VH-VL binders against Integrator complex subunit 8-like protein. Designs and how they scored, part 24

Target 1, 198 residues: Integrator complex subunit 8-like protein, of Dictyostelium discoideum (Social amoeba) (q54vk3)
Amino acid sequence: MNKIFGVKIDSQQKKRQQSNKNLTVFNNGRYLIYIGDIHFDRKFHREALRYYLLGCGLETAFYSDPVKTSVTNSKYLTFLSRRIFDCFYFLRAPMQAIVVSQFFGNLNQTCLVSFKIIQEEYYQLDTNYFQYIWELPLLEILLTTFTKQKDLKKIYLINQIISNPIINENNHPDIRKNFIKNTKHNFWKAISSNYLLQ
Key: E = the ipSAE of ESMFold2; O = the ipSAE of OpenDDE; V2 = 0.75 times the mean of E and O plus 0.25 times the DockQ between their complexes.

## First folded at step 11 (VH-VL; framework fv_tocilizumab)

Design j6 (from i5 with light chain S28D; at its last look DockQ between E and O 0.25; V2 from the best seeds 0.00; counts 0 for: pae O 3.7 > 2)
Fold by ESMFold2, look of step 11:
Structure j6 (fold): chain C 198 residues (1-198), chain A 120 residues (1-120), chain B 107 residues (1-107)
Amino acid sequence: as target 1 above (198 residues)
Amino acid sequence: QVQLQESGPGLVRPSQTLSLTCTVSGYSISSRYYWSWVRQPPGRGLEWIGYIYYRGSTYYNPSLKSRVTMLRDTSKNQFSLRLSSVTAADTAVYYCAREYDYFSDAFDIWGQGSLVTVSS
Amino acid sequence: DIQMTQSPSSLSASVGDRVTITCRASQDISDYLNWYQQKPGKAPKLLIYAASDLQSGVPSRFSGSGSGTDFTFTISSLQPEDIATYYCQQSYSTPYTFGQGTKVEIK
């Protein structure tokens, strides 16, 4: 699974993946994620995605319960995000895959995988998901690609995001960090709505 | 394996500037993360001083902001702390630490610490 | 600034005892609460992040719980090597702040 687009698994990433599984607290959400893994291993990517999203939703009381462990604030999401990335890629949702790559916990891997998708799929990237890119190197890759392809609408949209003072690194860090936290939350809520409740 | 190591003078006279350098191995400080300084006066708790971001911006604890400067030297993979106009109250063990900002923003890697004593 | 208050400031317990340390934030910090162990003469070591998630390589006898303003750190069965000072730290907003520490000793 980790061979797609030249992403290499290393021993530290493998150890983190294993440790995160051992640290998962028992609940219905965890068992749904396990069922998602079974479907994923059988290449049933739509079913796997639905089980993953339902599992994450249950662990967070569908993103409204403050006493539940936040899915977006756990290293376990690093492993799960790689599985969900593959689901989106094979379901022909490349922009959603690019957004999910930001959860890999390794910016070099994020950029490598996303660069290849962007070069192959730039013409079909869903602009509704541009708002969920917070990593500046990814925005730069997108801008460079759309500029080369002369896609004026997509250039405009990416420039609006890059120019937003909220993500400016010279701003008060709480403004930028809070925006990223909310963007992560809103993305998971959006894909849950779009892919779980169809 | 990523490692952080502090270096600098162990003794500084009052009113002088305290200078420390953190050398990072196994990871480029310009690739990702927040690179922080935290201090601990003898027998006391921990106080966050501030960070330098992988893109170069800085933020300092407001309690120290007027006296703190942080810089980096990406060619040596180092980031530094300068604390001006020191007094005996600035005597502490100074740690550099990495903030892992993908999740929880915890300090997941620390240097060994460097004791700096401010004394006449 | 978010004030972090730990209780107790120190404790003594026997090997095998359950040890509980509490941490209170002056405002809601969601689950952005981290726990560190600092052994004498050493740098702090991250044990728990996001209130309840164990860092890789940390023994399962360590656990954390809570959200919002009230957090608990537990050692289910105290071991001799757990002699240390334990700190909570909020990472919800800058400046990041630490509790005053809880010194854990063996009776």
Scores: ipSAE 0.647, ipTM 0.816, lowest interface PAE 1.8, mean pLDDT 86
Fold by OpenDDE, look of step 11:
Structure j6 (fold): chain C 198 residues (1-198), chain A 120 residues (1-120), chain B 107 residues (1-107)
Amino acid sequence: as target 1 above (198 residues)
Amino acid sequence: QVQLQESGPGLVRPSQTLSLTCTVSGYSISSRYYWSWVRQPPGRGLEWIGYIYYRGSTYYNPSLKSRVTMLRDTSKNQFSLRLSSVTAADTAVYYCAREYDYFSDAFDIWGQGSLVTVSS
Amino acid sequence: DIQMTQSPSSLSASVGDRVTITCRASQDISDYLNWYQQKPGKAPKLLIYAASDLQSGVPSRFSGSGSGTDFTFTISSLQPEDIATYYCQQSYSTPYTFGQGTKVEIK
């Protein structure tokens, strides 16, 4: 779990969670994920997402290295990732969904899903999350879309990201891997702040 | 189902170039992940040779870097290994494998392997 | 390069026995360790990744533990089909390196 999301909930977050009866059930990531599933099945996507993120955070807390390139590839975690994706989608957080789409599947699938999201929701994509896109094809889709829309601000932002040398896939593999894992970590940290602490 | 299959000559003369191709089915090599080569001399352990990323970038084991070239052919959904200036020490079963980068840096899918013997 | 040292190089046990293999890294590799099973004449098969995560489809009798430099692979109840050579592999940094292998046989 921690390997996928790479976020460790800090002590302050933990304290806040402990004070919230709705978030503090049991110090067991799997159990929290299960609760998330219950909410998800009931189409309570916000609640589901909270428990999913909380569960992932707790799982991460069990490891000394919360930010890892390698993640578990179990069917369970794949399923969880998908549900998290769906939560964002249903919660009309399309940019978050796009970011999460990078976490699983192949690039073609990721692009197709993201393309659909972008086509449907381009007008409400939160630019704050553009920084968490590392897949060049996704950036290209975004660029194309906003070029068509003549949105100069977003075009500029995307071009800045694309032009960053760190995005270059020809970099040393460790550099790229480190960039990706750090980006993931920062993303999940941001998401946790938005959905767990509020 | 994703499958990998090595192909190439089983016999190479000393100082010549070993060439192998890995054909991938069930998954596009241009979609994602690192595509690696690993070899195993007879009765010995495993040695990582290098990988080619889905975008075409490569990284080789420093011990073999000067002799290794990896390429990909997206139209054929194949990636290849070339090892130049071979010696008897290069006799091994050569495996192509997928490195599942986003979920694991482990090799989750392997080819059957191809024995390459360097003749005297 | 990171050196991986397995112990023992070979072992023989009875069906149903608990089998333990250790792997030591020359430096801290966190949990970037994978375990493979290789049967005679076959390609390696991933069993455990990230030190302790079970690969999909792998029997639960297989497990891994450890972090840092010392790792353990365990077969809780050895089965006849488990006759193979097992390898640890670090994925902490390139070049990736493997242990020398542990040959597991049944008495």
Scores: ipSAE 0.056, ipTM 0.696, lowest interface PAE 3.7, mean pLDDT 83
ESMFold2 (binder alone), look of step 11: mean pLDDT 93; pTM 0.953

## First folded at step 12 (VH-VL; framework fv_tocilizumab)

Design k1 (from i3 with light chain Y30S; at its last look DockQ between E and O 0.45; V2 from the best seeds 0.00; counts 0 for: pae O 3.1 > 2)
Fold by OpenDDE, look of step 12:
Structure k1 (fold): chain C 198 residues (1-198), chain A 120 residues (1-120), chain B 107 residues (1-107)
Amino acid sequence: as target 1 above (198 residues)
Amino acid sequence: QVQLQESGPGLVRPSQTLSLTCTVSGYSISSRYYWSWVRQPPGRGLEWIGYIYYRGSTYYNPSLKSRVTMLRDTSKNQFSLRLSSVTAADTAVYYCAREYDYWSDAFDIWGQGSLVTVSS
Amino acid sequence: DIQMTQSPSSLSASVGDRVTITCRASQSISDYLNWYQQKPGKAPKLLIYAASDLQSGVPSRFSGSGSGTDFTFTISSLQPEDIATYYCQQSYSTPYTFGQGTKVEIK
């Protein structure tokens, strides 16, 4: 009985190693992004998301440097922000989508798309991702919505974020920028951990 | 297409205030970005002056902070630079530029520049 | 302030040549480095951002590399229209600072 379990574990390990080897053979971030697009078009949004994250990670060396404390503002992340947003949307991960919307090139667009999501999905917004919101207008939308819905817990959390001096736009720009950089980095790390390792 | 255009007097007397306006078209200055001023003395390199953020906060180069004021007029989609107590050293081409805050803080769009000469 | 040092200050090369410009920061700036092209009488134009990302619409003959303190800008095949002064700029911390520029001429 033990030998059969050993072979099954070995086959799963070999499959994992082979899957990892296959991922290493195509150590081209652009290629991974392309594969992501294929999955996206096939409505395999989870798979698409994985490939997008992997692709971006490789292109920016985001995952290759364990000591990296800041996210590169790579064009890949910006370019794929909409696709990643859509992935989260279709995966029914609205709070992640809202966070990603901050990478859009236009704040108005960020607010519009997020507003709709917030209004529709306010009851299921994962509070664990509130910490990755840095856009004040977006925080204000959240606060307003939760206030209307009398969600005291979320109101409290959002107020804590808004009240954080580090997010204040009147701070020295380097302080705020560093905060945002770190927030972005932490967000992508969290997402990578949640979606790539599962 | 987003365009920036500097406007203002090309000649300023010493000790007076240099005033320039940047008119932005094709994009709202209230939407995003750090709206920046950069200058270039003739035959020299580039110097960042400061920015006004899309929400109105400002930050200036410490070397010029005491003399610089930046304002915005959202109704006109303009932002302005004032530099007080000018000297010959302030003679330069002044550029307004859009600083993209979520890429690499690069200046992705520039005005054509406006030469300001400080002379008695 | 972070000091940016470009090398060389000027260079002359033939059409089709590979041109390399270096930029050194006085401290680590990660990949917060941008490269600009400035033609005479014109405003600077963004070519490369985040050390190695090519700005939209910029020809592929332009490239950037590096991280930390040492950066390289490359024109793989110099064209006549590439006559300009090139500047590196750090956006890691304020005040933003530029290199002194590299004047590129064609022989």
Scores: ipSAE 0.163, ipTM 0.720, lowest interface PAE 3.1, mean pLDDT 85
Fold by ESMFold2, look of step 12:
Structure k1 (fold): chain C 198 residues (1-198), chain A 120 residues (1-120), chain B 107 residues (1-107)
Amino acid sequence: as target 1 above (198 residues)
Amino acid sequence: QVQLQESGPGLVRPSQTLSLTCTVSGYSISSRYYWSWVRQPPGRGLEWIGYIYYRGSTYYNPSLKSRVTMLRDTSKNQFSLRLSSVTAADTAVYYCAREYDYWSDAFDIWGQGSLVTVSS
Amino acid sequence: DIQMTQSPSSLSASVGDRVTITCRASQSISDYLNWYQQKPGKAPKLLIYAASDLQSGVPSRFSGSGSGTDFTFTISSLQPEDIATYYCQQSYSTPYTFGQGTKVEIK
């Protein structure tokens, strides 16, 4: 993933880092993603996650068009998704990991890893993150699991999401596609609020 | 790796129904993505006709939707286009294409195309 | 429906020249703009997605830029194998629509 995103220190930035021992180098989002990878390789998952979120935030236009921001966040989450998934998994945030698995670019793998997490962790899944599931097969796995466990509150919450016309595949396709774009952006904001600023 | 191949008759008479099948190899059409038809009249630009989604729902270009039906046969890994009441204006190369919907919805894989001529 | 207008309709350039094609959308499409190359008798081939991102396996002489309504496609150094018709296409909303194409020829 790191090679795809191209976190590089060019010759001009390298000289500024050597000459200016200040916060200027921390404004380069690609550099922060690189530091995230160093922490990830050392198994420092909280620190890695923090640097990934900071780096992606700086590489995106924080104050730009909301639709453009959603696309930009989708690119970074898609390419960093497996590392961010591992960070959430090892930090005992299984529902956040399930949400991130939707970025893998392989729905079969998304369902396989998430099914295993759901079967092992169903009692701990944070309902505040249910709103960020847009893949209907994942909603079906969640519903089936909570039905088997007779968890009426979680069954109700999942059914509210499934019955929402916004994600209904039979509606105008722009409705679902726009929902996914906005949901990716809103998830980015939520995890930044919960894991970067706290 | 993943390949799309159109098949069907190359000649259709006016007022009849044009019918094409796209056979997909290397990937199951029920696993993911939007599976589209796009046409190109000779010497002209491209026109998106519509899609069938991996879960089976369809959407058709409003300019054509009164005449278009798309179906799939997941056991043969095929999806099909029917265009009714054709005229000479429907003469085109018909492509099937995959829409990669993870970040930009571009058509990343195309069939080779099948020329369909509408004439008496 | 979002109309896509390409300019020019055709161009002729020498090997090694920089080639620029523009595409204008009738409303903002953010960066949901894709570029395709089509050689005669062949299917279109995706070159650039999301306005500026290069598809895997596409040479670096191809590039794209822009957002909103105005987009540019550039071949930094035209090669003989680049003779083709190039299309822009918006993927912002359905129905997806294409520009009319730009035919690129070697002089």
Scores: ipSAE 0.559, ipTM 0.786, lowest interface PAE 2.4, mean pLDDT 85
ESMFold2 (binder alone), look of step 12: mean pLDDT 93; pTM 0.954

Design k2 (from i3 with heavy chain R32N, light chain Y30S; at its last look DockQ between E and O 0.49; V2 from the best seeds 0.00; counts 0 for: pae O 3.5 > 2)
Fold by ESMFold2, look of step 12:
Structure k2 (fold): chain C 198 residues (1-198), chain A 120 residues (1-120), chain B 107 residues (1-107)
Amino acid sequence: as target 1 above (198 residues)
Amino acid sequence: QVQLQESGPGLVRPSQTLSLTCTVSGYSISSNYYWSWVRQPPGRGLEWIGYIYYRGSTYYNPSLKSRVTMLRDTSKNQFSLRLSSVTAADTAVYYCAREYDYWSDAFDIWGQGSLVTVSS
Amino acid sequence: DIQMTQSPSSLSASVGDRVTITCRASQSISDYLNWYQQKPGKAPKLLIYAASDLQSGVPSRFSGSGSGTDFTFTISSLQPEDIATYYCQQSYSTPYTFGQGTKVEIK
């Protein structure tokens, strides 16, 4: 783990890997995800999250194609979504956990777990992450909750997202689907900036 | 687990309306996903017809849009296809299919298919 | 609309042979390319999604590769039960479109 802090690997680690083909594992992003699982099982959630983010970033950082990188990141986030959700939950990052729940592949479960978090943590939800909610049922839960609490700022922010024609389901489906793809990519960038690089 | 089954008449006269129903078991069509119709003329390839979204909105292949209507009955967990003004060219096996949209929008579950023949 | 072109349109191979099918898109579709197997008289079955990812329950002898416009589907060791027509399908843009199919037969 030491001296790994993003998509860069220092020259010393590169030289060691070149001198021993059995040690090329240090450049393998999938190995880093495995290390993340070890830390997760030991309840080291911050370290697990960093290894998950670093591993996924390494597997995708050298592709150069923004669309391909977005799809690849979405695949890894979907695969790891339950683990990353738990990491954010234990790190007291409830809005990030709500965003990650959208990757579960089961919308009923997404709404169930996120509803509980929203009811308990509504006053602490980070508005910088509202832009990453694309599931209309989640937006409706958020809007209902903030309306009951009379939180006008958060009501305004959620309404801006809901009223945006780009996510209107009656529009050409490619428009909404491309918005979701880009939103997933932008969320990946945001959590990497906040939890891997800072 | 999740199963899709097409039903409807196997013979339709030219200029009339073809109607098919897909019955879904093991999952609610109003809970998630896109629910599609795809057809295959005998000995030929596959053509996507359109979908109905879990929230009820529809989108149709522009090549067929003027003749296609899709509806759903959430109480019976069914979605249906109507294709108007049919000709012999509309003779095909019709499949219903689910689009799994979390990373690549693939059709991961298919019905068994229903042959519809347009003939007088 | 995005045109998908498969090659070859048909092939014959022996059991154990490596089989390769190519799919070309008329414009870049990134990795939004899926492969289906259709056995005679049956519905299509998803084998590969996102160009290279194996669907659950699909044997490991099936694989896919490619990105952009050029994609390859491979059966590493053809088995008798692999007699089928194989279709590529783009899911990048609606209307979703399929290749014309590749019929695979045993010699």
Scores: ipSAE 0.480, ipTM 0.768, lowest interface PAE 3.1, mean pLDDT 85
Fold by OpenDDE, look of step 12:
Structure k2 (fold): chain C 198 residues (1-198), chain A 120 residues (1-120), chain B 107 residues (1-107)
Amino acid sequence: as target 1 above (198 residues)
Amino acid sequence: QVQLQESGPGLVRPSQTLSLTCTVSGYSISSNYYWSWVRQPPGRGLEWIGYIYYRGSTYYNPSLKSRVTMLRDTSKNQFSLRLSSVTAADTAVYYCAREYDYWSDAFDIWGQGSLVTVSS
Amino acid sequence: DIQMTQSPSSLSASVGDRVTITCRASQSISDYLNWYQQKPGKAPKLLIYAASDLQSGVPSRFSGSGSGTDFTFTISSLQPEDIATYYCQQSYSTPYTFGQGTKVEIK
């Protein structure tokens, strides 16, 4: 009986190793992005997201190890922010989308798209991702919306974030900058863990 | 296309205030990013002076903090550098630059630079 | 402040040669290192950011590697137009600091 379990484990390990080798062989960010695009066009948004994240350098030891933040490729994160945003949107992950919208490079655009999402999907906003919002205007939009909806729990959470002196514009700019930097890294790590390993 | 252009006097007397303006075109300075000043003495390396955040907060190099002031004029889409109590050591080409901060804080767009000479 | 030390200060190589420049940080800066090219009388130009990411429009002969304290900039095949001074810059923490530069010349 032990031999059969050993063979099954070995086969699964071999498959994992092979899969990992295949990922390594094609560990060209551009190629991974291309594959992501193919999936995206086919409306396989989860798969697309995975490949986009892989293309961004958020590598894991094939569903076994946590994401190494140090391998993140900023180039792809910047260029793929819109596609990743769309993936989250279609995956009905509005809060993740809102977080990603902060990477658009235009605060007004960020606010506009986020406002729309918040108005449409406020009841589905995953509070676990509130911690990854650093733009005060977005927090204000959220607060306003939750206040209108009388969602006391979300109001409380948002107020806690808004009250954090680290994200306050009047705080030491370097502290805020570092906070944002770390928040970005933590966000992508979290996303990678949630979507690459599952 | 985003462009930056420095403007200001090329000559400043010792103990006076150096004043430069960076005019940004093709992008609103109030939309995003850190807007920085970097200087380069003749024949020497580069020194970061400080930045003004798109929200208006500033941070300066500690070595220059007491003498540096950065401001922005959103209506003109400009940000400025003032350096007080200048000496010959402040003679340099001054660059304004956009700090791209989405992941790595790199200066991806530079002005052409403006030479400022401190001389009596 | 984080000190950035480049090596060498200057080099001369032939067209087509592989050129390597190193940059060492006084402390770990993760991958927050950028490389710039500066031609005489011109502003610095960003070539590499985040240690290894190629800036848009930059030729593929330019590359960067490294993490932590030791970084390498490489020109795989030196071209005449590559005559310039190259600078590394850490963006890990303020104040941002630059290496002293490496002057690259062609024989």
Scores: ipSAE 0.180, ipTM 0.732, lowest interface PAE 3.5, mean pLDDT 85
ESMFold2 (binder alone), look of step 12: mean pLDDT 93; pTM 0.950

Design k3 (from i3 with heavy chain S30R, light chain Y30S; at its last look DockQ between E and O 0.35; V2 from the best seeds 0.00; counts 0 for: pae O 3.4 > 2)
Fold by OpenDDE, look of step 12:
Structure k3 (fold): chain C 198 residues (1-198), chain A 120 residues (1-120), chain B 107 residues (1-107)
Amino acid sequence: as target 1 above (198 residues)
Amino acid sequence: QVQLQESGPGLVRPSQTLSLTCTVSGYSIRSRYYWSWVRQPPGRGLEWIGYIYYRGSTYYNPSLKSRVTMLRDTSKNQFSLRLSSVTAADTAVYYCAREYDYWSDAFDIWGQGSLVTVSS
Amino acid sequence: DIQMTQSPSSLSASVGDRVTITCRASQSISDYLNWYQQKPGKAPKLLIYAASDLQSGVPSRFSGSGSGTDFTFTISSLQPEDIATYYCQQSYSTPYTFGQGTKVEIK
């Protein structure tokens, strides 16, 4: 048991500290993702998430590039979205998981997994992430659930989002595309700030 | 397996309305896709006509907007194209296609195409 | 409308050759570019989406690259079955527009 500053750090904490040091060392997106997988398999979901986010950022450059020029539609991100989803799920961050489910590339799958989460965890959904929902069917599921639960606050928030003209499917595709692109980018920035800086 | 199939008359007279139907199998048109029409004049390139969204919203190429109408029949899992006031310039193979909007809005599934000839 | 300029209009190459097709957009389209293969009498087939992502079931000899205005489609080793016309298509904004096509033939 290595004593750092006179405190016995258990082997798990030491591994976590070492993991945090490694986050700054490697400027290779694929490598970072690989490390993420190792952590994931070891059930270190927070660490895994960090590496995935870093890896995605480097690989797709969506953290550094302007939103309009950034690669947000990469197959790589799609593949990793499931792992990130699982990380959020195991970290008991259901709203983040729901947001990430929108990256699955299949609306039915998105709705199915989100429906389950919403039904089970409706009372603890972080409203700060409502703004990153762009799929109307998900908003409808949320609205229905909150209505059933008589959660007036969440109903109000969801209604505000649904009423946003930008989400309207009748909009010019470019408007919608740009909105979604920006929303995606903002989401990844938000979660990177929340999970990488800790 | 998702399949698209165009159907309609192969011959249309000038000034009449071209009407085509796309039948979708293996997938519901109520799912999130832009159900699109694309045409190709003989020996020429491809022209996007427009799409109907899974909820019924439509958007048409501005060059054809005044003459184009797209509808959907969810009960039959079909969507249709009507092009009014046709001329010889509208002679083309018409394709229905599924436009996948999650990533790049690519046309990932196509019908086999239906030749429509405008002739007197 | 966004204009897509594809080059060359036609090319002839030998089996096993590397084939490169270029597509230029009149304005930036980010990575909203798709590549299609069309064989005679058939519908276009999606090969590449999002500029560089290979569609499922498409052979790995096909690839795409680029972002912004300049894009490249590559066949690393031309096969006899690759005889077709290839089209780029922007999906950045409506109306969606296609390149004029590149006819690929084998010598």
Scores: ipSAE 0.115, ipTM 0.708, lowest interface PAE 3.4, mean pLDDT 84
Fold by ESMFold2, look of step 12:
Structure k3 (fold): chain C 198 residues (1-198), chain A 120 residues (1-120), chain B 107 residues (1-107)
Amino acid sequence: as target 1 above (198 residues)
Amino acid sequence: QVQLQESGPGLVRPSQTLSLTCTVSGYSIRSRYYWSWVRQPPGRGLEWIGYIYYRGSTYYNPSLKSRVTMLRDTSKNQFSLRLSSVTAADTAVYYCAREYDYWSDAFDIWGQGSLVTVSS
Amino acid sequence: DIQMTQSPSSLSASVGDRVTITCRASQSISDYLNWYQQKPGKAPKLLIYAASDLQSGVPSRFSGSGSGTDFTFTISSLQPEDIATYYCQQSYSTPYTFGQGTKVEIK
């Protein structure tokens, strides 16, 4: 992804990446994430995605523990989000990639990679994942693109999100911040359900 | 490297308005984050004053809300604090700080601080 | 408002000692607890975020743990450069609030 989209891995994310590789042998969920990294490095994106999702699922008791989910978000997803983004992009799941870009920890990079995908793939963006966009600049890019293309259904769906008081920047900040926390949780739960075999 | 630096007068008379400016270098305040002010009275702990959001909205600590205004000048990459009707109790070191609003909303970058003394 | 109470208010320890500081929130804050170091005459510096995650460039002798209402900050082997006041801070809800601080000194 860094070569294709010009996205850089910053020093903090690189240190977490190295830590994950060095500490995997004795932890079931962490071991699975390490195996995911091996598959990712060999460009086996389907396998990498499955191992990442299974590993994070085990670390969170499959999103049944809110504190473990919060820890997994802060501890693992800064690094994993960039790799999971690539997995979705190469597996032809562009809307899921756009959602995951919001986890990069750098909004300029989020907007850069997502703008490119939106301009190239707007016609096939899965509306089931629109509810997981919380970054206002991304919502604005989506709305502008769908308005230019006169896609009335997608315009309506994005406008419903933008007009929702819960995301409004002038509302109490705890409401918006709590919505973002819950949206992150719900996204990973949905992705795990959709991409792991049961 | 992102840096924050406070500037403003070090002495303010009672009942007047305290005004401070934070100059940000290495990052645009319109790009992301919450941009906060935090103060520390001499020998005491830290008190969060409020923020201005990268999109321009503000939120202030309810204990100070009636006296606080925050503004920004995006062309100069600055955000400012105004605290009206000051008293000696407002004597403190004033810090500007960036809230990194991924994960835990911690203050990851601070200015060096500016002592403001309220005295006649 | 969520009140943050630190214990102890001050401590003295020898180089190499394990130092433990506790922080208690007046209500559950999940893992939204951050730790800062403030050396005399300097601005606070973020050490720990999300209760247990080390900020970039922070030595591994610093650690944090806890969730809910009770949190612990530990320096595994105190060094001379660790003389400072340490603050916990909740980021769970506004207004954000800080503990009263713990002053750490070398004997």
Scores: ipSAE 0.622, ipTM 0.819, lowest interface PAE 2.1, mean pLDDT 87
ESMFold2 (binder alone), look of step 12: mean pLDDT 93; pTM 0.953

